# Designs tried in a protein design chat: VH-VL binders against BTB/POZ domain-containing protein At4g08455. Part 2

Target 1, 243 residues: BTB/POZ domain-containing protein At4g08455, of Arabidopsis thaliana (Mouse-ear cress) (q6dbn1)
Amino acid sequence: MRCISCREEYLPRNAGTCKECYVEAGETEEELKREIDDLKAKVAFLRLSSSLDHGTSSTSRSFTDVVLIASEDNAGSPPIPAHKSVLVSRSPVFKAMLENEMEESLSGTIKISDVSYDALRTFVYYLYTAEACLDEQMACDLLVMSEKYQVKHLKSYCERFLVTKLSPDNSLMTYAFAHQHNAKHVLDAALSQIVENMDKLTKREEYMELVEKDPRLIVEIYEAYLSKQVNTAAGGTSTSKTS
Below, E stands for the ipSAE of ESMFold2; O stands for the ipSAE of OpenDDE; V2 stands for 0.75 times the mean of E and O plus 0.25 times the DockQ between their complexes.

## First folded at step 1 (VH-VL)

Design I02 (framework fv_iluzanebart)
Fold by ESMFold2-Fast, scan of step 1:
Structure I02 (fold): chain C 243 residues (1-243), chain A 119 residues (1-119), chain B 107 residues (1-107)
Amino acid sequence: as target 1 above (243 residues)
Amino acid sequence: EVQLVQSGAEVKKPGESLKISCKGSGYSFTSYWIGWVRQMPGKGLEWMGIIYPGDSDTRYSPSFQGQVTISADKSISTAYLQWSSLKASDTAMYFCARLKYFRGYMDVWGQGTLVTVSS
Amino acid sequence: EIVMTQSPATLSVSPGERATLSCRASQSVSSNLAWFQQKPGQAPRLLIYGASTRATGIPARFSGSGSGTEFTLTISSLQPEDFAVYYCQQYNNWPLTFGQGTKVDIK
């Protein structure tokens, strides 16, 4: 009596569903409601995006009331038009900024420091659509922005992506990054990867730099390794994989 | 005894391919980096690149990127340096050496492989 | 890349005399500097790492000093077997780079 929604292979439909499929059906209803809202936002954003290209002035009917500017670019990147209502609904930080900081509300301009145009553009796209196309660099950039502007779902999405990219070669750098930006899910996964590959720790370029700049971080790795050895010796259950 | 033993001298013509070897013994081969150094006749030492045999993580000096391939076979504790098409300017002594860290010093050296490329 | 410059190119010294070899980095390499000895027809041999730490089996007459951009290798009482070419090498930055070498020759 396998549920069709839980099966790995396609089979003729069954008369009933399991508990897991009932939970999934409820999640699917919420996903569909989100998709309807996202499609509405995406249509509004596509109208907005067309206004950034030359020769599409008719899309100025989008009624944007704020522009965001990436200040890291040394050459003038175009401002990104947006709606205050979208920013406020997606970020408590933008809500506080636009409700309580009258300068941004009055000027209609938000300057975002230490961010590239591409990262800011992708961040704004995510606020409208809940979608972002990630590579490792973009995931790191968006994770930093999601922490700063308190966009919890984007932070979780970026963390999940970074966990899939963990390897012995990048785990030390990823651990340091996650520690710096309070990315707990990535931190735990990177630490586990390092502890499983302790013979490679001292060969990393970042190892000597971290020993000099942030030795406590290296101490934490050795302490985690030693704790794993002690706990594994004391118990009969394997503790090697904890993620 | 920790030792790196390199393959014998080679005489080749321009355009030919070549693969030389460096075999480690007396230590955990997968726990150390292996670096390759070129020394042209009568000249000094030039850094070519390194490999970590445990996972084949390879880094090249910008001057040698795309000109040579560094590889390793951990099952036989051997690192390799390979050319797809030799040039007369590749005539040199090639050394392998062991490093504990990616950015580290070379503590044990192979005896060298003399490569002569002439028409 | 960091450029390593050694001086002099050739140093003529009599047995029993002190030899002082210099190595300069184009930017700071902290203490991450090694010294190697190479005799004709032989592979280089590690003498000193960390600017001042003697490698295992290296005689006490070899000593290194310096940090940042200026480094010195000193041989306090030159023996006949010490006539060789000496190379400094920085391992602070990738790519790793060598000096051009100092030949220590008999007077």
Scores: ipSAE 0.000, ipTM 0.389, lowest interface PAE 18.3, mean pLDDT 80

Design I03 (framework fv_iluzanebart; at its last look DockQ between E and O 0.01; V2 from the best seeds 0.00; counts 0 for: pae E 11.9 > 2, placed apart)
Fold by ESMFold2-Fast, scan of step 1:
Structure I03 (fold): chain C 243 residues (1-243), chain A 120 residues (1-120), chain B 107 residues (1-107)
Amino acid sequence: as target 1 above (243 residues)
Amino acid sequence: EVQLVQSGAEVKKPGESLKISCKGSGYSFTSYWIGWVRQMPGKGLEWMGIIYPGDSDTRYSPSFQGQVTISADKSISTAYLQWSSLKASDTAMYFCARQGYLYRKPFDYWGQGTLVTVSS
Amino acid sequence: EIVMTQSPATLSVSPGERATLSCRASQSVSSNLAWFQQKPGQAPRLLIYGASTRATGIPARFSGSGSGTEFTLTISSLQPEDFAVYYCQQYNNWPYTFGQGTKVDIK
């Protein structure tokens, strides 16, 4: 057998790599682990404590100068205290809103429409810590918020999560969602999944709804499918933006 | 192609109500802020406010707070600017414009404008 | 609000000449400054954003420079179609604010 890394010959019992490459890989792995630990420590040091983080020093909950209020079907969600300086540093939209004489800057209250208390709380926590626990619903909620408030890193984080949750069953709705919210990474991944499962497309309940409400979206799917078949049949000798 | 198409010119009397429109096409309407800009005859541009059509979150310039209502209907990709009671001083060209996506960008696409004339 | 001041109010130039337009902000707007061209009866057209980046389709004769509070739009060789009013706009803070405009007319 040949080592997959250095291509040196080795005994078949040595689990796919030669002894020299196994030792070298182990040393590289240790170096990489130390570098990752150092970077994690640096990130942890740079993180701001959050007023939403139970057990954090009371000083992070002191001197808040703005409150965010979730607007949802249920009335009476508590306000979320925050610091203008944090919001401004993380979001160009909050910076534009809060670094001048807008009503929100003057009143110290920002009302966020069509968002649950849990989603807003998680969003604010992310602005302080760059961490969020995601499920599919939370990832969608935070993706929408990250797009609206232009929090690029959170949008990328949510897109990567949603791509890991793609299946033939959810790909059409995920494609529609991604198209609506300009989530290009999710859009491309969902489209690829749909095109691989075209025989299932018309059997989805959502298919007829999209034909009625946004037929352009369905046309784009069929065009992508046809383009794939033409390119496959042609052997891919053409230069194009999609190659 | 990204386009913003506004409703036609209006001639009104003081005290009348008015609602003008701005229809977006060629992009994800719910993913971009839409702003309204006033230009009085022979004068420069004044920012009135913006709306995020995805959730109808609306923010007003201090000088226009309470003077106009900005709204949007995402089902027909249309934003609106509305007056409950027009004044002669509202005579102006009104533009809608899309704010660019992702990082800070200015108004990148503009409607053709709606001329509103208010006189007795 | 941030006050944007443009100078001169009117600039008279001959075709082929260089035009230089200035825009000053009352406080720092970083590089979040745009230049728009407006012809009578038309909507404004985006020329430059980010102080120095040309918008798609804008000829190379248009260039922008500056950061913070002092900004310049330069038209290197003025063409007949360039006679218009030019506005600067800061998009660093809400409310967005525009300069009063510089009218570039034929000499």
Scores: ipSAE 0.347, ipTM 0.746, lowest interface PAE 3.7, mean pLDDT 85
Fold by ESMFold2, look of step 2:
Order: sequence, then C-alpha cells, then structure tokens
Structure I03 (fold): chain C 243 residues (1-243), chain A 120 residues (1-120), chain B 107 residues (1-107)
Amino acid sequence: as target 1 above (243 residues)
Amino acid sequence: EVQLVQSGAEVKKPGESLKISCKGSGYSFTSYWIGWVRQMPGKGLEWMGIIYPGDSDTRYSPSFQGQVTISADKSISTAYLQWSSLKASDTAMYFCARQGYLYRKPFDYWGQGTLVTVSS
Amino acid sequence: EIVMTQSPATLSVSPGERATLSCRASQSVSSNLAWFQQKPGQAPRLLIYGASTRATGIPARFSGSGSGTEFTLTISSLQPEDFAVYYCQQYNNWPYTFGQGTKVDIK
C-alpha cells in the first residue's frame, strides 16, 4: 500500500503513514531546532563587533586598513581588503598579530600561504557576516582556518555542516580527518557511525587501509565498540542506524 | 584489492564524440573522488578535474572547463570522461585516479590509462 | 592556479649514486605535496605524500623534504628500477597541478 503523505509504497502494517514520513517529520523538526540555534549563535557572534552601532556597515568597505593575500603572490591572486577592527574582534590570533607591533601590523599585509583564494575570501566574508556557503571541501578549509585563527563560532559551524554530511560510506575517512585536525564533534559523530556499522565497514578495503596506516585509530574504534556493547547489553539497542 | 580499470584505446576523427570509462572496484566507490589526468604524447601530467560519485560534485581545472564532461554512474561504480567534438589536439593518454573524500589527499590508485588518438 | 616547476629537466646518474630532484611552487602549498614515479607505458605511482611521508611499500631510499614553496625528492642509492620520470604535484588547492617532470636517466 501507499503512504498518504509521500505516496510511496510500503508494507501495509501502519495506519497509512509510512516509517519514512515519520522519520522525515522528526528530521525536519530537528533541522529547524538546529537553524534556530545557528541563528542565535550568529547573533551572538555579530554582537562582538557591536553591529548596531556606527562602527559596522554591510554596504561600506571604505577605510580598509589591512590586506589579506592567499598563498604567495603569483599571477595576481587578488588582495582582500579588510578592517583591522573586524579581524581583531573576531579572532584572538589577529588581535595579537595586529595590536602587538608584529610584522603584519606594520606592513598592513597578512599573507596566508596555506589556503586557496576562494577559501580565504569565504573566511573573511564570514568574519563580517557570520555566513558562509559550505560544501565539504570548503567546510574542511574553514575548519582548519578557524583553528589557526581561533574563530570558535566558525569552527562549530563547519563541524555541524560536516556532521550533517556524515554517512556510513564516508565515516572512516571523516573520522581520520577529524582526528588529524582535532575536530572533536565531527570525530565523535563519525566514531558513532563506524561503531553502528562495524559489521559492514570492517569488510571494506578502506578499513583495512586504516588498520595498516594508523592502527591507533583502530584501537580507538574497537574500544568504543566494546564500550557500546556493554552499555547496549545493560539496556540500549545496537540497531540505531541512521544514514 | 583496490582497482581502477579503464576502457580500451580509441581511434577517432576530428569532430566525433567520445566517452571513455573508469570502473572502480575493491572499495566503496561513492566514498572517494575520481580524478582525470591527461598526458599528451611526450609531455607531462595535467590535472583535468574530479568528481565525487556520492553526490556528483564535479570540479574542473580552468584549462578544461567546458572542454570535457566528467560524470559518474554510481550504480555500476563507473566514472566517465566525455568529449562532444574531438580535436586533433585531444590526442593523449588519459588516466583516472582515486583521491580521498576530504580534500588534501593525494591520488593513491591509478587506472592503466586510455590512449585516445584523433587524426584527420 | 599554482604553477609547479621542477628542476633539473633531466638527470643523468649512475646506479648506486644519489639523485636529488627539486620542485618549486609559485605559492605556498604548505606540506600538501606529492611525488610520483612514472615508467614508460605505465601509470604514475605514488612515492611520497605530505612532502615527506613515504607511501606504503615504497623503499626507504626514497625520501622527501621541504614545505611552503620548495621541495626535494632524494633517492639515496639509485637502483636500476628507479630510472623513470618523476613528477611533483601540489594538492593544497584546486586545480591540483603537476610539475613538468624530471627524467632520471642512466649515465
């Protein structure tokens, strides 16, 4: 029979609403809660700069006093003009760099050699607006930059994005990335996915590659698996799979 | 055992279309990027672009944007490189290669290559 | 895009000697640099990634060093099977460009 909400077929055991529609409704509510929390965090982030006073204007880039340059100067990666006051208010690292007579404070130029122009532009835009268009690659770039410049809100934003893209298929590689860059929220979420899908994932070549390349990560996976089996025997379920 | 197997050599005339393939096996095909690399006769390697078969996210080198189409069919674990109208200058060896899901990982497994010859 | 420049274009080296290959990036790529070996009629093989980490199964005579814009591949005691073309590739930002190659040939 067919579900009255989505019109897809399912076994005729429910009162006309399939399991997928119940799950989708729960996912929608949870997504809205995340959006509300995200908006609250953006408001808090923007209040650091006193965005309602006369010191912040979204239409004015006038009177910039510093330039950021992605990578080494070649072929003319465009310089990104910015305001020291914005950088300092959003990042303790830029604060130390720009207020303590460091080379960048004197020259008015900040060279960032470990990012693409697109990532740097997106990073600076985030410092002004608390918004960034993310895909998986950009989220990784900005996560690394947010660690380097101690932009806590951006790091959390990138971590939440990566968690929403997490699936059993990418969980092993995501775990390795999160471990390398100390992305604890992503790390914990990826580990849970791996543990929930151990029977499938331990048969994959990428699991065997991880055993060979970094057995320390495998030890952590098995320790988490053993801990879950103990807790599940005490009252939980081992079948809570989401993908 | 991870393996990338490419389609066989092609001999074509200018103006013809062509679609060559790269089939991945021994790993989760949707969990890794697949990239394409051109090597013109007697020349070095050129990165053309990559695709993530899990969601079809596709990125091209500016030099190849609009010149070729990269696609994938995840149901048969196969990536494709396609020309709508071949030129003699497209004569080259074409490799596919696997790259980790998150960026900043090197190509770790390569296909055997597909020789494309375009002669007038 | 980031231009990768290798030098020398060719090396003539006797078996058992040391070979040193250089790779320069037009802008910093941090340590996101790989070295590949390609023999005639074959696909490239990954030797070194992360500028200095040997890939699985690569002999210890291959070593890499450098960061930022200048990188070096060293083959400490060249074996007959090491005569090939070597490419560097940056994977710091798309497009992931290759150097033009260094041919290591028998002297």
Scores: ipSAE 0.000, ipTM 0.474, lowest interface PAE 11.9, mean pLDDT 81
Fold by OpenDDE, look of step 2:
Structure I03 (fold): chain C 243 residues (1-243), chain A 120 residues (1-120), chain B 107 residues (1-107)
Amino acid sequence: as target 1 above (243 residues)
Amino acid sequence: EVQLVQSGAEVKKPGESLKISCKGSGYSFTSYWIGWVRQMPGKGLEWMGIIYPGDSDTRYSPSFQGQVTISADKSISTAYLQWSSLKASDTAMYFCARQGYLYRKPFDYWGQGTLVTVSS
Amino acid sequence: EIVMTQSPATLSVSPGERATLSCRASQSVSSNLAWFQQKPGQAPRLLIYGASTRATGIPARFSGSGSGTEFTLTISSLQPEDFAVYYCQQYNNWPYTFGQGTKVDIK
């Protein structure tokens, strides 16, 4: 029979499509599904919580403008203007900060500690657009901010980006970072990369640093490694391809 | 707490495709093998295959090789079992189970099972 | 593949009595043998792994023994909750394989 997709001859046991085309179609479907889910998530993130429409007296407070200031040691970063309504809708932490009679709510100024101006600007921009231009450093910075301010959509966005940037060279450090910031997807991906490259990575300086600084991570790495290796060593009968 | 949660029961017709899922939580999903086990009505357990989500290394039972596809999406900690074309004989309970990491503890955690019914 | 054979198919035992279940492998599986318990409408539960090691939370009345090709699960004093089907599984070689099961019922 000929494959409907590639028109190549395939074994009659396959239902109309060759194995290769079937797999490719499946992969494409999964990619599309992911894209759709991502778009849905983005739309959901950008939707202003309809809670503003319920006329209860407490919701009538028109959120005024607020400024965010990056409080790094350099006293000279310009304030970043934002809308309280946007911040409150995107972050439970900002909601908690701005809906109460805290100083931030009264002053209209939020000081953000341990963040660069560029990172803060990018963060605020993301809250409005669900978009950010990321490099590895920015992704890390935004991931930290997303965790701090409980912006789940951003955290996921950053994790996905970092996973795409994983390599044997950065896997150990990324793994440690992921642990520090509860980045589960990055952690798992980094761990997989480490396990696959154990022979090389155990010889690196970063590995020795982890041994010294956080031996628990090393134990976890070896547990994962052993989990893989013990099961793969279970002798499969090599089906000798009789040529 | 370690949990495996499977997708709900499926009722299908012969010839239809199906993909069922097993979501892991409470552990590093990429660090443990996940296996699939078939149990036909009133019958015993059948080992179908297993996947290591970290690198997608997949092993099948010869009886199931080419009959099903086992896959995993590590980004969402989910393993899959899929059919391109279901048969009536595929009617069964399907379990996913985690392979233990230390000392080869096999299938230390199980999903609740997914009932697949294939009828004309 | 390694064929696992369990015996007997059905074992009728009175509460409080000793139950002995056998599992034989067609070739050596070393100590890579597990025992599972399955109750009606439930997923299997790991009892024993490594031929003789109890899983977490498993009562002391369950014990496993054997190596190579011959294995035994022993329930020293059968409790009402122990009436179930028991499966052995080898995980020494691909593909992993289960026995056909032993049903333990009330005499």
Scores: ipSAE 0.020, ipTM 0.488, lowest interface PAE 7.5, mean pLDDT 85
ESMFold2 (binder alone), look of step 2: mean pLDDT 92; pTM 0.936

Design I04 (framework fv_iluzanebart; at its last look DockQ between E and O 0.01; V2 from the best seeds 0.00; counts 0 for: pae E 22.2 > 2, placed apart)
Fold by ESMFold2, look of step 2:
Structure I04 (fold): chain C 243 residues (1-243), chain A 118 residues (1-118), chain B 107 residues (1-107)
Amino acid sequence: as target 1 above (243 residues)
Amino acid sequence: EVQLVQSGAEVKKPGESLKISCKGSGYSFTSYWIGWVRQMPGKGLEWMGIIYPGDSDTRYSPSFQGQVTISADKSISTAYLQWSSLKASDTAMYFCARHGWKYYLDYWGQGTLVTVSS
Amino acid sequence: EIVMTQSPATLSVSPGERATLSCRASQSVSSYLAWFQQKPGQAPRLLIYGASTRATGIPARFSGSGSGTEFTLTISSLQPEDFAVYYCQQYNNWPLTFGQGTKVDIK
């Protein structure tokens, strides 16, 4: 995978005696190393506090002690049972909410506004499994929730997904979204797409809407565009240099 | 220990109003959703809706939206199902059941038979 | 809305035999499925939740299996008290929906 492999090229390394065999083996090894790192991050995310008891009690209740409700879903969403210990271990925000004697801790119900039932269900499933089925909308919804509840592993997962779906056609909306939700990796990728396609994108209706809604974002886009133009003019060698 | 005790059978005429009750005991009434299930004579079970007595958040099955009102009085640990104008087709057994932070209905009331006929 | 379909509608078995009841969902409900038993004139009783977990006080002869769209309730050795109507219910999505029931009769 060429783009993913470029992330490891910053380390100095000597070539072997058979270039094509060495490169082929090195590419496979690099992909495996990244896969191992991803699995390590998933394992670290799934670890529970040593203070938790996982299976010595044989009750029919499965030890759930809290429910989450998508309050803005008027279609009559079911409650989602969960464990306070899991929520606290995965999210500093739930930790603060549930370890203090707030109304949610006492009532055993957490109402979450501005989220669909499907997004909330997928979010809770991720807290237990580190897995989620994404499409573009779900990735945006979960990224918002991951920022709100400070679930960094999920935020990174959603960002990687959104970068793979990025195109000039969706770059303006993706940039605005990433800026609003502090999604640095998505923000940088979207800005690069916008700058590379300024001629076409400045003619679109959504560009004009962005000028009206949030002119500061337009200033940032133009600053990046002008900076690339200056660096290109100043640096003129035939070798590839970042501008 | 956990008990849901419903009000007694009702015989009504079409057009009359009715309010039946479900009293919970042996648990924290305000910490669990209470649901209502209809069973028409000789038929299966139909989920009608739920209420969270802690804040009166109420949700209805689309099939029952606007046909009934679900409410609760947390001071006396009682949930209610009511009709403003009964129809003969409302003749059924009505169960309340607890559905708190669990998805499934773990404790059931004994049922209230409602008969609506001319 | 998720439609739950049970089969067969009626199952005639002798005491001591194995009974197998099927429940199919119109779309995936993961493992969020419960089984209930109802005898004439009585409220339903929870047997199984989470597709396979027995509720408190339910005999070991009752077992549940399945995930996604296909679910099975098995009674390994029917007792006289097990002749009843059995309902499956999904609780993955609102509204909650029940199957139409399977009546287990004495042969």
Scores: ipSAE 0.000, ipTM 0.379, lowest interface PAE 22.2, mean pLDDT 79
Fold by OpenDDE, look of step 2:
Structure I04 (fold): chain C 243 residues (1-243), chain A 118 residues (1-118), chain B 107 residues (1-107)
Amino acid sequence: as target 1 above (243 residues)
Amino acid sequence: EVQLVQSGAEVKKPGESLKISCKGSGYSFTSYWIGWVRQMPGKGLEWMGIIYPGDSDTRYSPSFQGQVTISADKSISTAYLQWSSLKASDTAMYFCARHGWKYYLDYWGQGTLVTVSS
Amino acid sequence: EIVMTQSPATLSVSPGERATLSCRASQSVSSYLAWFQQKPGQAPRLLIYGASTRATGIPARFSGSGSGTEFTLTISSLQPEDFAVYYCQQYNNWPLTFGQGTKVDIK
């Protein structure tokens, strides 16, 4: 039979489409579904933001009522102007800070500790646009900020990005990072990679570092590893009885 | 053992194109960022940019943006630095380096000397 | 970009003496600072990352300290093989930037 999509001859087992076209269609569908979900999430995240035409470049400094300052000993970082209304709508932590008679609310200045100017700027930009140009470092920094300020949408965004950068070689450090910052999706993905590559990873310096710094993580890794091994062994015994 | 091996020294004229290479081995090439660093004769180190071979995500220093092209071929574990038109001022030693966790440079190539002279 | 300033430009020390190198950032780089050693005709070698973590295979006489904007590389007892140029590098912000280097030479 000829595939209705690619017109190539395929084995009659497939209903009208070849296996390749079927798989491709499925992948496309899944990708579209993800895109739709992402867009929905973005829209939901932004719905609370008054249509401030925050064009791409200039957070319109117009009518800003708060500034964020990266409090790292950088007496010299420029303040980042923002709107309290936006911050409050995007972060429960900012809401708590600004709705209460806290110093930040009164002064109109929020000091953000342990963050670079660039990270803070990117963070603020994200609160307005739900967009960020990420690299691994920025993703990590924003993930930390998202956790601290309870910006769930950003956290998910960062986790998704970090998962795409996950490899066996960076899995141990990523796992440790994810564990430290409650990045569940990254943690699970990293753990999976670790377990699958346990023979190689136990020989790495990162592994030894974890053994020294946080042996609890090592225990967790081994628990997961053992669980997988046991399950694999159990599944192999069940298939042998039905023949 | 992690190794980065760079292509040999190049002697070129102004206006010529050049592509130098850095081959990684002893690690998962697609799992680590690879960066390029310039060192002009008798001068310090200058970070140029990096690429993630897994998805070809590339970032440049502003000073080198548009001046060079960084690329990678993951099939052969090789990163590239390319000029479309060399200048005399491009005369330098060029190092590739692996970026470890959070972008510190943990392994370096031996360097490629590029000489551009009339 | 973050400007990294190293001092002194040249440090002359005798074998067995303590060497202290300074690196200052124009803005905070947290602990995202690395130190490199470069000998003539060689590629740089990573000594310290994360401001204070010694890289694999690096002798214990090398130590890094500092956070934010001020960093120090210390060589507790200078060995003959330690005469080289040392660079600090921040990797907190894009673009990554190096200091201009400190040359450690023999007194």
Scores: ipSAE 0.015, ipTM 0.487, lowest interface PAE 8.2, mean pLDDT 85
Fold by ESMFold2-Fast, scan of step 1:
Structure I04 (fold): chain C 243 residues (1-243), chain A 118 residues (1-118), chain B 107 residues (1-107)
Amino acid sequence: as target 1 above (243 residues)
Amino acid sequence: EVQLVQSGAEVKKPGESLKISCKGSGYSFTSYWIGWVRQMPGKGLEWMGIIYPGDSDTRYSPSFQGQVTISADKSISTAYLQWSSLKASDTAMYFCARHGWKYYLDYWGQGTLVTVSS
Amino acid sequence: EIVMTQSPATLSVSPGERATLSCRASQSVSSYLAWFQQKPGQAPRLLIYGASTRATGIPARFSGSGSGTEFTLTISSLQPEDFAVYYCQQYNNWPLTFGQGTKVDIK
């Protein structure tokens, strides 16, 4: 075959070099398209919030008026200073929480449970900048926080990252996590991965744990597999739906 | 289908403790805030507080802070409302309700009638 | 807390007639207002959220309007099953607060 990028011919055993050039070019194009979509969504997130905030937070913009504390982290973690106006414009939950006479508004302190200092700091940074450095754990932590505080853009960002980390080895636990946290994009991708590797399902160490803790998730996996088999199978298999 | 099922009616004497339950099904229980709402006989609705079952983050209406305890057990998709010492003034219908996106109450339990009398 | 005031306290209408219910907030709640229907012995049912968006399964005869502090629920052609108490609720701020209710009775 001839490499489209470098234009050299290759044999099947040596096809990798020119195929790698072609695959790399295609991967770069897809990555640029995803990056453009992400940047557009990021700009929309920041722009809409800025428009809503025009003239309303001007007097508080220079000074922080609230602190967030990671209450389930190390005792020595410092409070994270923030602006109520930013939190309110990014999260309807913070809006409800901070614009009333509830304890959080009166104390100027928000305690956030079951979160590390690093995760909370990254979450707050995202509310200001729409940027976050993700690894698998951080993506999971921020996805949970984005669902709780209803930050749709961050939830989508974390889901896209988690989908890139899917493998046959983690897909069952990722499916359970996604199901638990309304992560529809991750849920569908993980389910697809599991269904494509059904022969490995019962061999997973986690399989029996899920059968005991949440058997309905296992039933849903088998139902999805059967549905796919009916749609793709040919040659003597007919589905009759009676009662 | 989303469903919230509450425990049955209770008849108690002043000073007794009580814990009532609300079991969610048909959705991701840990991903939605659950609220409790009181309705005194012949009166309107009063929001008592809210819990996020995923991490047990609980916030109370100022009128109910210290009067009740809201908790949840995510392993069985159940939220609780608890009194350490009931008063006759606690006689009411108690509803649990799910806070949907932007926290309006989108699905409600059937209610638990609590009667406190000597 | 934000105080929600409903009027009238009781509204008597005949089947097929239009009913208009009002709700006033003590301060602006933007469009973060919901309407609930409650029948005797039943839990409240969500009708409208976001001041004007019908919840799933709610008949087209129910409509909501308003923003800021003044809100209206309209039932364009009252059916027998619509006789109930209706509550407005703001969810702009915690604590969530409800109006005292408007009872819609048969004439």
Scores: ipSAE 0.330, ipTM 0.703, lowest interface PAE 3.5, mean pLDDT 83
ESMFold2 (binder alone), look of step 2: mean pLDDT 92; pTM 0.936

